VH-VL binders against q9h9l3. Designs and how they scored, part 41

Target 1, 176 residues: q9h9l3
Amino acid sequence: PRKMVAIDCEMVGTGPKGHVSSLARCSIVNYNGDVLYDEYILPPCHIVDYRTRWSGIRKQHMVNATPFKIARGQILKILTGKIVVGHAIHNDFKALQYFHPKSLTRDTSHIPPLNRKADCPENATMSLKHLTKKLLNRDIQVGKSGHSSVEDAQATMELYKLVEVEWEEHLARNPP

## First folded at step 19 (VH-VL)

Design Df16
Fold by ESMFold2, last read:
Structure Df16 (fold): chain C 176 residues (1-176), chain A 120 residues (1-120), chain B 108 residues (1-108)
Amino acid sequence: as target 1 above (176 residues)
Amino acid sequence: EVQLLESGGGLVQTGGSLRLSCAASGFTFSNYAMTWVRQAPGKGLEWVSGISYRGEYTDYADSVKGRFTISRDNSQNTLYLQMNSLRAEDTAVYYCAKVPYRGSGSFDYWGQGTLVTVSS
Amino acid sequence: EIVLTQSPGTLSLSPGERATLSCRASQSVSDNYLAWYQQKPGQAPRLLIYDASNRATGIPDRFSGSGSGTDFTLTISRLEPEDFAVYYCQQRSSWPLTFGQGTKVEIK
């Protein structure tokens, strides 16, 4: 079978008034939750707003951060040819300036069987925090010091495993 | 082969100044964050300062803030540490070190160091 | 500031023996952001392990790292003559970056 990874990214604000989301951290885990990649990334544009409450990114993290172009190359090498799982994953790919094949993309924010298992409306966009609490009995993103992208990527993979057999069969019957 | 060559160490009086240099070769210096780490004689390692690959971001240990300034000249592949208001406790071997792309904030290549001795 | 405490201070072993070095943090080291270095007299440190368990480039597989939270371990599965040195742990989870005080591994 084809290898599967989960990804989560943290972004900072760049551009006018800090409204552009630029990649500042990326974490990738394998099927078993082992970390394949986890680095802080320095955007090519100047940072206007670290968004620390959510991103966990502080100025100090940028001192040793990997240049965006280098990090992007490393990340895309890991993602190429794999099924990539994420939550609202379009935002992660946008920050990477990358579009992964739809047939190899799994978005836990848009999987009706997963919502149904959580007793949520099938077409609602549910937060990773909510789904993880309901289905895995785990608290993630605790406190106001920012999210852990490793923790979030691991949670995303575990959520997908709950519906993996059903959803993979669905996609085989209904190619995107 | 990656090489880092520190220079500029020596004997200096308390309150004096020194400027350390680190000449880099064997890699694209301008693509890597750099760091200074010091080691007092017979003692352990202490992180001093770091600088991002273009020099836009710097940080310092509390013990040196306001006295030391890290900088780089990417056109000359050189890292600098300007040390002002030197104290006896600044006596150490000063290493420059390279930050890798993976495990950044660890330091994969180090120079041989330059000794700074601060006397009263 | 995260204080790293290494034990033992000195580890006296014979070539061929297994060495186990401990690094304990005063508070949790998030995301396993802990590195290990080897330093021989008169030389600069050499990176062995980053992020708790990843071997740096060119490091032989007899060196391995493990641990999480506050407790981390460096293991040398079979000591070679060149492995007798001082070993330091270093965290990158919290600022300032800090090192442990070192463990000297010496020939028995």
Scores: ipSAE 0.841, ipTM 0.921, lowest interface PAE 0.6, mean pLDDT 93
Fold by ESMFold2, last read:
Structure Df16 (fold): chain C 176 residues (1-176), chain A 120 residues (1-120), chain B 108 residues (1-108)
Amino acid sequence: as target 1 above (176 residues)
Amino acid sequence: EVQLLESGGGLVQTGGSLRLSCAASGFTFSNYAMTWVRQAPGKGLEWVSGISYRGEYTDYADSVKGRFTISRDNSQNTLYLQMNSLRAEDTAVYYCAKVPYRGSGSFDYWGQGTLVTVSS
Amino acid sequence: EIVLTQSPGTLSLSPGERATLSCRASQSVSDNYLAWYQQKPGQAPRLLIYDASNRATGIPDRFSGSGSGTDFTLTISRLEPEDFAVYYCQQRSSWPLTFGQGTKVEIK
């Protein structure tokens, strides 16, 4: 059986007007929610906007941060060969400059059975916060200090487990 | 074998200056964040300052801000601490320490320290 | 600033005994960003545990860390003669980075 992990990333703004999203934190948890990776990451480009309200990243986090190239290598080693679960996961892969095999990718923002369980339209884009509240009866991302990528990765894994049997069977019958 | 060797400590008078150096070997110095931690005689540990792997980001404890400057020379594998306007409370053993890639903000290798004594 | 308070100040034990050291934070230490160090007289600190429960490279499995939020514990399951030292906790969740005041583990 193929192992499964969940990932969540926090990004800061780089490039012109801070519009480019660059990786500044990454957290990876296993199926049981145990932390496999959790580090702050220093982007190779100048940071224009820390986006602290949402990212939780401050300039002080960059003092001890792991270089992007090193962190990317460590993260990709963990992801290789595994089913990777995320929420709007294309943003995380873009920040990692990486394409994970589609057959091994699960995106909780794009799983119709999960939306149905939350009493949402099957093709609606629902926030991780909303799905977690509706389906797990938990509040995440509370306060104004920014998100925790560990908390968010753990919530994402728990959400996927609610539809795992159904969705894995669907994908086996309908390979991406 | 990771090695860190501090130097430049000694006796100085209040208001004086010292420059500490930390020579690094056994790892790619330019890929790691570095820090200074001090320990007053018979006392506990106090974080002093940290610097990112390229030197772009620095931070300082409030007790030394404006008086101390951390810097690095990646071509010479050396970390520095410029200490100005020294006070009696700055008397301590000063350690340089390496920041690991995993558990960053913990410190996995330390030098043996250099003693700074500030006398009035 | 997060203040770390360690207890007891001194722990007097015999070799072979179990040591339990406490570190209490003045506010929650996010994501279990707490480390433990050992320091012997005349030596630099040695990293034992990072992020509450991960052993650093080369640290014997008799050292373990646990806890979350404001309460953290270092356990030495069976004290060896070389384990008599001062132990410090350190948090990295908030700036400035801070250390506890230390717990001395000494021979009874």
Scores: ipSAE 0.845, ipTM 0.923, lowest interface PAE 0.6, mean pLDDT 93
Fold by OpenDDE, fold request of step 23:
Structure Df16 (fold): chain C 176 residues (1-176), chain A 120 residues (1-120), chain B 108 residues (1-108)
Amino acid sequence: as target 1 above (176 residues)
Amino acid sequence: EVQLLESGGGLVQTGGSLRLSCAASGFTFSNYAMTWVRQAPGKGLEWVSGISYRGEYTDYADSVKGRFTISRDNSQNTLYLQMNSLRAEDTAVYYCAKVPYRGSGSFDYWGQGTLVTVSS
Amino acid sequence: EIVLTQSPGTLSLSPGERATLSCRASQSVSDNYLAWYQQKPGQAPRLLIYDASNRATGIPDRFSGSGSGTDFTLTISRLEPEDFAVYYCQQRSSWPLTFGQGTKVEIK
């Protein structure tokens, strides 16, 4: 419990045509939902697409943003040795250019018991928004202002807590 | 020790121009966003302008937009504020402030400020 | 813009007493992006609290911040003589960045 954190990242588009997803915000919360980290991050490459509708990122956020290399170091320091919970977390790790040990990773987009609890097909990939509404009766990612990575990280942690016991037992029997 | 030293303030007539400088030391200046905040005599604090660590992103308060320009020379560890078309309401102590990595958008170190007085 | 209104305008207290300062926002400050500063006469502001409740480096533990949404509070548990100053709140959730008008903590 004390060694469990949830992460959610927002990405912007860089590179030709903005197809490269670059980290622009990262939020990390502890087991209780307390924010451990939440900062805007400036990619090393020029931003072509802020993807604001989804990311919530605007040009003004880049004025005080933390350089990627620095932010990455700070984030990795928090994640090291922890069980890291996320939703479609491979995207977050990719943006961070970091790979957390699989044995210490929990992806709420790939937990069959969680989908079952939400009356969804166990092998389907459901959105965080859908699962949060179904299981927590909470609306996230509302409006057109973009996502809140803090809110999403908190929701992710709460979802995982619903199936934590069952899933941890499963993983113990079936190590990744 | 982090040090920020503003200079360039003084008396200027309405419509005039002034360029403020902020000399930074004690930290890797080129890695941090910087900001200008001003304080009119006997009044509160007002955010003026901000600039990213490489200088590629800037923003301004509406009250100074189009008249003030923030810039930086990382090779000289210096932050600048070019002030044109100055008005009486621009009279204030101008502070240079550092933006931290954690709590970015807050300001963890401030200079002692430089006074700008605009007279008619 | 987000307007921050601080109260009271002036707080008269004696050393050793508890000080409670309020900062109210005209709209919700997202993600608790609220900072507190202390400014003594003739000096530059000093950062006390960032992100509503995080104490800045070197700040004594008698200073604490709390709150969320539109209501934030700075508490000085036991006033020291050096704590008599003007205090400002500041939000970083929306642009432009804005400060409250300040609360003066003066000696009774």
Scores: ipSAE 0.920, ipTM 0.959, lowest interface PAE 0.4, mean pLDDT 96
Fold by OpenDDE, look of step 19:
Structure Df16 (fold): chain C 176 residues (1-176), chain A 120 residues (1-120), chain B 108 residues (1-108)
Amino acid sequence: as target 1 above (176 residues)
Amino acid sequence: EVQLLESGGGLVQTGGSLRLSCAASGFTFSNYAMTWVRQAPGKGLEWVSGISYRGEYTDYADSVKGRFTISRDNSQNTLYLQMNSLRAEDTAVYYCAKVPYRGSGSFDYWGQGTLVTVSS
Amino acid sequence: EIVLTQSPGTLSLSPGERATLSCRASQSVSDNYLAWYQQKPGQAPRLLIYDASNRATGIPDRFSGSGSGTDFTLTISRLEPEDFAVYYCQQRSSWPLTFGQGTKVEIK
């Protein structure tokens, strides 16, 4: 089995005026898109802004949510030693208060061959929604109910698979 | 071994009040969300209420909103359900159940339940 | 709320037979947030499957869950005498949390 997983996190606002992005949901899928982890997570600080329109997170989701420290431990166990694929993944790692090795990180928001395949400027930062529509002919993040982190993680993995061979070769020649 | 033991059930008149307790052992109670689920005689299961591990977040079924209050004392490893303005339709076996980290919103351990009978 | 409808209401089978239980949702259950429980007479429910296909700790491999969207299935590959009970599905995709009405698996 490939030692590769895709991750997507949803954040809520904590701290003064809700400006701090805190992890509230994390989804991890394997190479085949099977869900390895998907849980709502309770931030250590009071939630000021659920950011529901984007995050999909509501107060009810926090009732059964996993404490952040516990969730973080569970997530890190899954990620350790894996190639981790994500979209704008630095935000996810920041929310996790974790830094995965750069050499084992794949950010689909910064893969020129992927953008090229989507007829986008190679150095532009394209949204996951746009790339998924263009390359997979699939609509994600539809409606006003917020994002599905599982759906987003799966889409991210599928996008990466389109350019995996080329990109891995590139990285081998140009290690980060 | 995880153990949940409900108590406080009994016979109560319509409009009356009752307080259920659930004593937890065999796990770090303060680290887990808890829930109440009830089952009317000969009927199915109905979710009643849930509470986060610190008690900061709670939610209720519409059928009990405004009448029931879920709470917990983590120092005593005890979950509570204060039931006010009881109705005949509240007659049921009340289960306390543990919410796992993985598959949150499911219930991995259940007590044996305590019977609440509301009569006119 | 999401209404879960289980079928059949009663399933009469013999030990050793395969049991297939259905749970249909009134709307899509996102992220496969569907659990199955077993309840024997006079006992509390027991978690069998969570998130559609994950067996809970200590659950025999003869129990399996599958499905997505609005259609979910619990399968017991070979019924054991202790498997005759009522089975409930439950969703955590939308609030309030809801259960199906149950399927009774009884001895034929």
Scores: ipSAE 0.828, ipTM 0.914, lowest interface PAE 0.5, mean pLDDT 95

Design Df16
Fold by ESMFold2, look of step 19:
Structure Df16 (fold): chain C 176 residues (1-176), chain A 120 residues (1-120), chain B 108 residues (1-108)
Amino acid sequence: as target 1 above (176 residues)
Amino acid sequence: EVQLLESGGGLVQTGGSLRLSCAASGFTFSNYAMTWVRQAPGKGLEWVSGISYRGEYTDYADSVKGRFTISRDNSQNTLYLQMNSLRAEDTAVYYCAKVPYRGSGSFDYWGQGTLVTVSS
Amino acid sequence: EIVLTQSPGTLSLSPGERATLSCRASQSVSDNYLAWYQQKPGQAPRLLIYDASNRATGIPDRFSGSGSGTDFTLTISRLEPEDFAVYYCQQRSSWPLTFGQGTKVEIK
C-alpha cells in the first residue's frame, strides 16, 4: 500500500578545488515513470566546477535555478512516507542533507538479485548505465552533454521493478 | 497580490541609453530569479536577460550582449536593465517577469511593460 | 539556439469549438521543457502550461498541453469568449531561452 518513487540528483563542485559535491538538479518520478519533480537547484556556495561532462549542468542553468533551501523543502515533502528508489542513493541523500528511513530506501546499486539478472557478481557495485544496458537493453547517459536526472530516475525505477516482488519479500523476512 | 511595475521607458535617440526599473511586491523578491522579456510592436516575445536570486548569475540574448546589463537590489525589491548603445531594433515593450520555483525558466508573473522607442 | 515555429499563424474559430495550436522546434526540446502563454491586446503574457503538460496555477482545465521532442501542442477543448488571444510557446531546454512567433486565435 506504500507509494514508491525514484530519485536522481546531479551535483556540481563547490569548496576548495571544487571537491565538495553540491546539489544542482533533482528529479523524482513515480512508479509509472511520470515526473513528479524536476528542477535545477542553485547551491548556496560558489560553484567551482560544473562537472558538465557528468552532471549536464552549465552556468546558464543556474540563472533560473531554485534556491537550495526551497528545493530541499519541496523534495523532502515528496519523499516523506514513501519508498524511495535510487542508484548509489547515499550520494543523493548526502547532497540533500537528509537521511531517509532505511526500511523505506531501495538502492539499485546494492541488490544481489538484480546483479544476478545482469550476470554480474552479486556483491559488485554496478553502474546504472551498465545495469540499464544489460537488463533493459537501453543506452542512457549517451553523448558528452552529461547525464539527465529524469532519464536516470526513470531507468532506476524500471530496474527496481524487475526484482521488486523478490526484494520486497526478502526485506520483509530480513528487516534492515 | 504579486505585482511587478516597470518604469523608465520612453523615447530615445539611436546610440542613447535608458535604465529600466521593475518594482516588485507581494512576494519575497530576494528568493526568486528574475528576467526581462521584450516585444517589438506587432511582433512576438524575445527573451532578453535573466538574473539569479542573489544576482551572481546572469545571461543575455546575443542581440543585447555587451550593451545591456541586468542587475537587482534585493534590499529595495527592484530589478534593473541598463540599456546602452540603443538601436532601432531595440524598440519594444519591455516586461519584467518572475521565475517560479516549479517550472523554473517559465515565467509565472509579468509586469504591465514599459515602452522603449528608439528613433533616429 | 532553438527556433520555435508555431502554426497556424492565425486560427479563426467560434466559441465552443476546439482549438489545436502547434509548436515545432528546430532541435529536440529535452525533458519537455516547453511552456505556453496567452496574451490579450494591451496585456502582459499569462503562463498557461509549463514543462509541456502542467497547468499553471489558476488555469482552467480546458487548456491542456502535450508533445515531446520537436512537436508540441496546446489544446483548448472548448473555446470561451475570453480565450481569443495570441498564444506563444517558449522553451527552456537550451540557451538562449526562445519563444515561438505566436498563433492568433480570433473570432470567426
Scores: ipSAE 0.826, ipTM 0.914, lowest interface PAE 0.7, mean pLDDT 93
Fold by ESMFold2, fold request of step 20:
Structure Df16 (fold): chain C 176 residues (1-176), chain A 120 residues (1-120), chain B 108 residues (1-108)
Amino acid sequence: as target 1 above (176 residues)
Amino acid sequence: EVQLLESGGGLVQTGGSLRLSCAASGFTFSNYAMTWVRQAPGKGLEWVSGISYRGEYTDYADSVKGRFTISRDNSQNTLYLQMNSLRAEDTAVYYCAKVPYRGSGSFDYWGQGTLVTVSS
Amino acid sequence: EIVLTQSPGTLSLSPGERATLSCRASQSVSDNYLAWYQQKPGQAPRLLIYDASNRATGIPDRFSGSGSGTDFTLTISRLEPEDFAVYYCQQRSSWPLTFGQGTKVEIK
């Protein structure tokens, strides 16, 4: 069977008024939660807003950061041919300027059985923090120092495992 | 084959200035962040300063902030450290080091070092 | 600033023995952002391990790293004559980047 990875990205604000979301960190973990990739990334254009409260990105992280073009190549090499799990994963792919095959994409923000397990409306978009607390009894993204993309990717993989059998069967019956 | 070669070290009096250079070859210098690390004689390692691949982001250890300036010339594949208001405690071997793409903030290649001796 | 304290200061062993070097941080080192270096007399440091457990390119598999939080370990499973050197840990979790004071591994 195909290998499965989970991804989470942190973005900073670039472009006019800092409204464009540009990749500044990416973390990828395997099925067991082992880190396959975790690096800070320097966007090619000027950073207007670090968004530190959510991203955890500070100016100092950019000192050793990998150029976006290089990081993107490394990340896409890891993702190719794999089932990729994420939370609101379209945002991560947009920041990577990449489209992963829908048949190989799993988005924990849009899995009705997962919402059901959390006693949430099946069609609601639930935050990663909320689902993780309800279903794993674990607090993530604590404090105001920003998110850890490693922590978030690991939580995303664990959440998917809760519904993996059911959801993979569903997707087999209902191809994207 | 990555090569880093420091130069510009020597004997200098307290309060003096010195500019260190690091010539880089065997990799695309302009795509990598770079760092200076120093080691006082018989002592351990101390991070001094770092600079992003385009040079727009820099940071310094508190012990050198305001006195040292890191810079780079990507057209000449050279990293610099301008050292002003030198003190006896700045006496050390100064290494330039390359930041890898994986495990960034670790340093995968180091130069041979250049000795700076600051005397009273 | 994160202070890294290495122990022991000196480790006296014979070739073929197992070496265990410790690095303790004054604060948690997030995401296992800890590296290990080897330095021989008159030479620059050599990167052995990054991010706690990843071997750098060309490093023999007798070198391994482990640990998390505040406690990290470098293990050399079977010392070779060329492994007698000083070893440093280094964190990249917080600025300034800091190194431990070193552990000297010497021939008994």
Scores: ipSAE 0.839, ipTM 0.919, lowest interface PAE 0.6, mean pLDDT 93
Fold by ESMFold2, fold request of step 23:
Structure Df16 (fold): chain C 176 residues (1-176), chain A 120 residues (1-120), chain B 108 residues (1-108)
Amino acid sequence: as target 1 above (176 residues)
Amino acid sequence: EVQLLESGGGLVQTGGSLRLSCAASGFTFSNYAMTWVRQAPGKGLEWVSGISYRGEYTDYADSVKGRFTISRDNSQNTLYLQMNSLRAEDTAVYYCAKVPYRGSGSFDYWGQGTLVTVSS
Amino acid sequence: EIVLTQSPGTLSLSPGERATLSCRASQSVSDNYLAWYQQKPGQAPRLLIYDASNRATGIPDRFSGSGSGTDFTLTISRLEPEDFAVYYCQQRSSWPLTFGQGTKVEIK
């Protein structure tokens, strides 16, 4: 059977007025929630807005950070050939400058059975925070100190497990 | 083989200045963040300062902020620590250390250190 | 600032014995950002463990790390003669980066 991982990224603002989202942290966990990768990443371009309230990234994190090109290579080696689970995962892939096969991608923001379990409209885009509270009875992303990508990746994997059997069978019958 | 070689230590008077160098070889120096850590004689380790791989991000321990300046010359594979307004408590062996890509903020290779003694 | 307190200060053991070294943080060390180093007399520190439980390159399997939050442990399953040294923990979750005061492992 094919191995499964969950990913979450934190981004900072680069480019004009800090509007471009650039990768500044990436965390990857395995099926059991064990951390496979967790590093701060220094974008190749100037950081205009750390977005600290959401990202948790501060200037000090960049002092020891891994260069983007190196980190990307390490991350892609982990992702290749695996089922990758994320929440609004297209943003993570965009920040990685990477395409992952649709057949191997699972996005907890777009899984109708998961929304049904949360008593939400099947086609609604629900936040990771809300799904985690409703379905796992856990609070994540608490306070204004920013998100933890390890915490978020672990929560994403736990949410997917709630619908894994049903959703994998659906995808087998309905290949993307 | 990764090698880090510190130099520039010695005896200096309180209030004086000294510049430490760290010559790097065996790896692509310009791709790695670097750090200075010191150890007073018979004492433990104290983080002093760090610098990002291009040199644009630096940070310092409060005990040295405003007096020490970390810098690097990637064309010469050399890390520097400019130490001004030296005090007796700055007496230590100063280590140059490399930041790894995995577990960044830990330090995987260290030089053998250079002794700075501040007298007065 | 996170203060790391190591215990015991000195651990006297014989070769072949198990060593258990403790590191306690004054506040939670986020994401298990805790490393362990070995320092032999007259030498620079050597990285053993990063992020609580990952062995650094070339470190023998007898070294293992565990723990989370405020309590972390380095275990040496069977002491060898070359393992008698001072051991330091180090956190990277909060600035400034800080080290513990050290635990000396000495031959009994």
Scores: ipSAE 0.842, ipTM 0.922, lowest interface PAE 0.6, mean pLDDT 93
Fold by OpenDDE, fold request of step 20:
Structure Df16 (fold): chain C 176 residues (1-176), chain A 120 residues (1-120), chain B 108 residues (1-108)
Amino acid sequence: as target 1 above (176 residues)
Amino acid sequence: EVQLLESGGGLVQTGGSLRLSCAASGFTFSNYAMTWVRQAPGKGLEWVSGISYRGEYTDYADSVKGRFTISRDNSQNTLYLQMNSLRAEDTAVYYCAKVPYRGSGSFDYWGQGTLVTVSS
Amino acid sequence: EIVLTQSPGTLSLSPGERATLSCRASQSVSDNYLAWYQQKPGQAPRLLIYDASNRATGIPDRFSGSGSGTDFTLTISRLEPEDFAVYYCQQRSSWPLTFGQGTKVEIK
């Protein structure tokens, strides 16, 4: 448990057309849901699209935001050597410009037993919101203010815990 | 050791202007967001303005919007607050404060402040 | 804006006693983005707690923060003589950033 964390990141659009997804917030929680990291992050390039409806990021959040290079270092320090749980986590790692070993990665968007438990097709990609509602009877990402990466990270961890034993056994027999 | 030293305060008439400076040392100034917070005599704390580490993002309290301008010169490790159209209610000790990476939006180091007195 | 109301206005206690300070927000403070500061006469504020429960660097263990949503608490487990001061809460979940009006902890 001490070596397991859940991560959720929010991205904004940068680049000429705002199509580059840049890290703007990162939240990391431990096995118990305690927040280990939660900061707004300022991309090195100009933000073209805050994607607020999804990210919850606004211009004001960038006033006190941590520089990307600094934040990245802090985040990587936390993640190194840990089992990292996330939902569609490849997006988070991409935004972090970071590679985490597959053997230490858990993506709740690709765990068939979790989908089965939620009465969803095992090979489907279900949203975090849907799984959380179905399995935890909790509403996340409500309203128009955008997502809370802390809540999402916590939900992700709780979802994983539902299938942890089964999935870890599966991975042990079938290493990625 | 982190040090913040405010200057530029003094007595000014209503409608006047004043420019505050905050000299920073003991840390990589250019990597940190900075803020101004003021405290009227015998009163509480009021957030005034904030600026990102490169200066591209700023924000202000409604009470000072349009009148105050926050800026910084990273080459000089200095934070500024240009205060125009000063009012009696702007009378306060003005603190510059550092924004940490962790808990950003909180302020982990403060200067000793500089007193601005606006005469009505 | 989020208005923070602290209570009590003044807390009179003796050294060694437990101090409990409250900070209530007019609306929910998201992500527990609440800080506590200590200010002694003639001095600048000092950060004690950030994000509701994280103790700032160099802050003694007797200081602790708790709470969520609209209700937050700063606790000083055993008051030391140097702890008599004014304490402010501050939120960073919504702009503009706002402070509470302060609680004065004075010696009984």
Scores: ipSAE 0.921, ipTM 0.959, lowest interface PAE 0.4, mean pLDDT 96

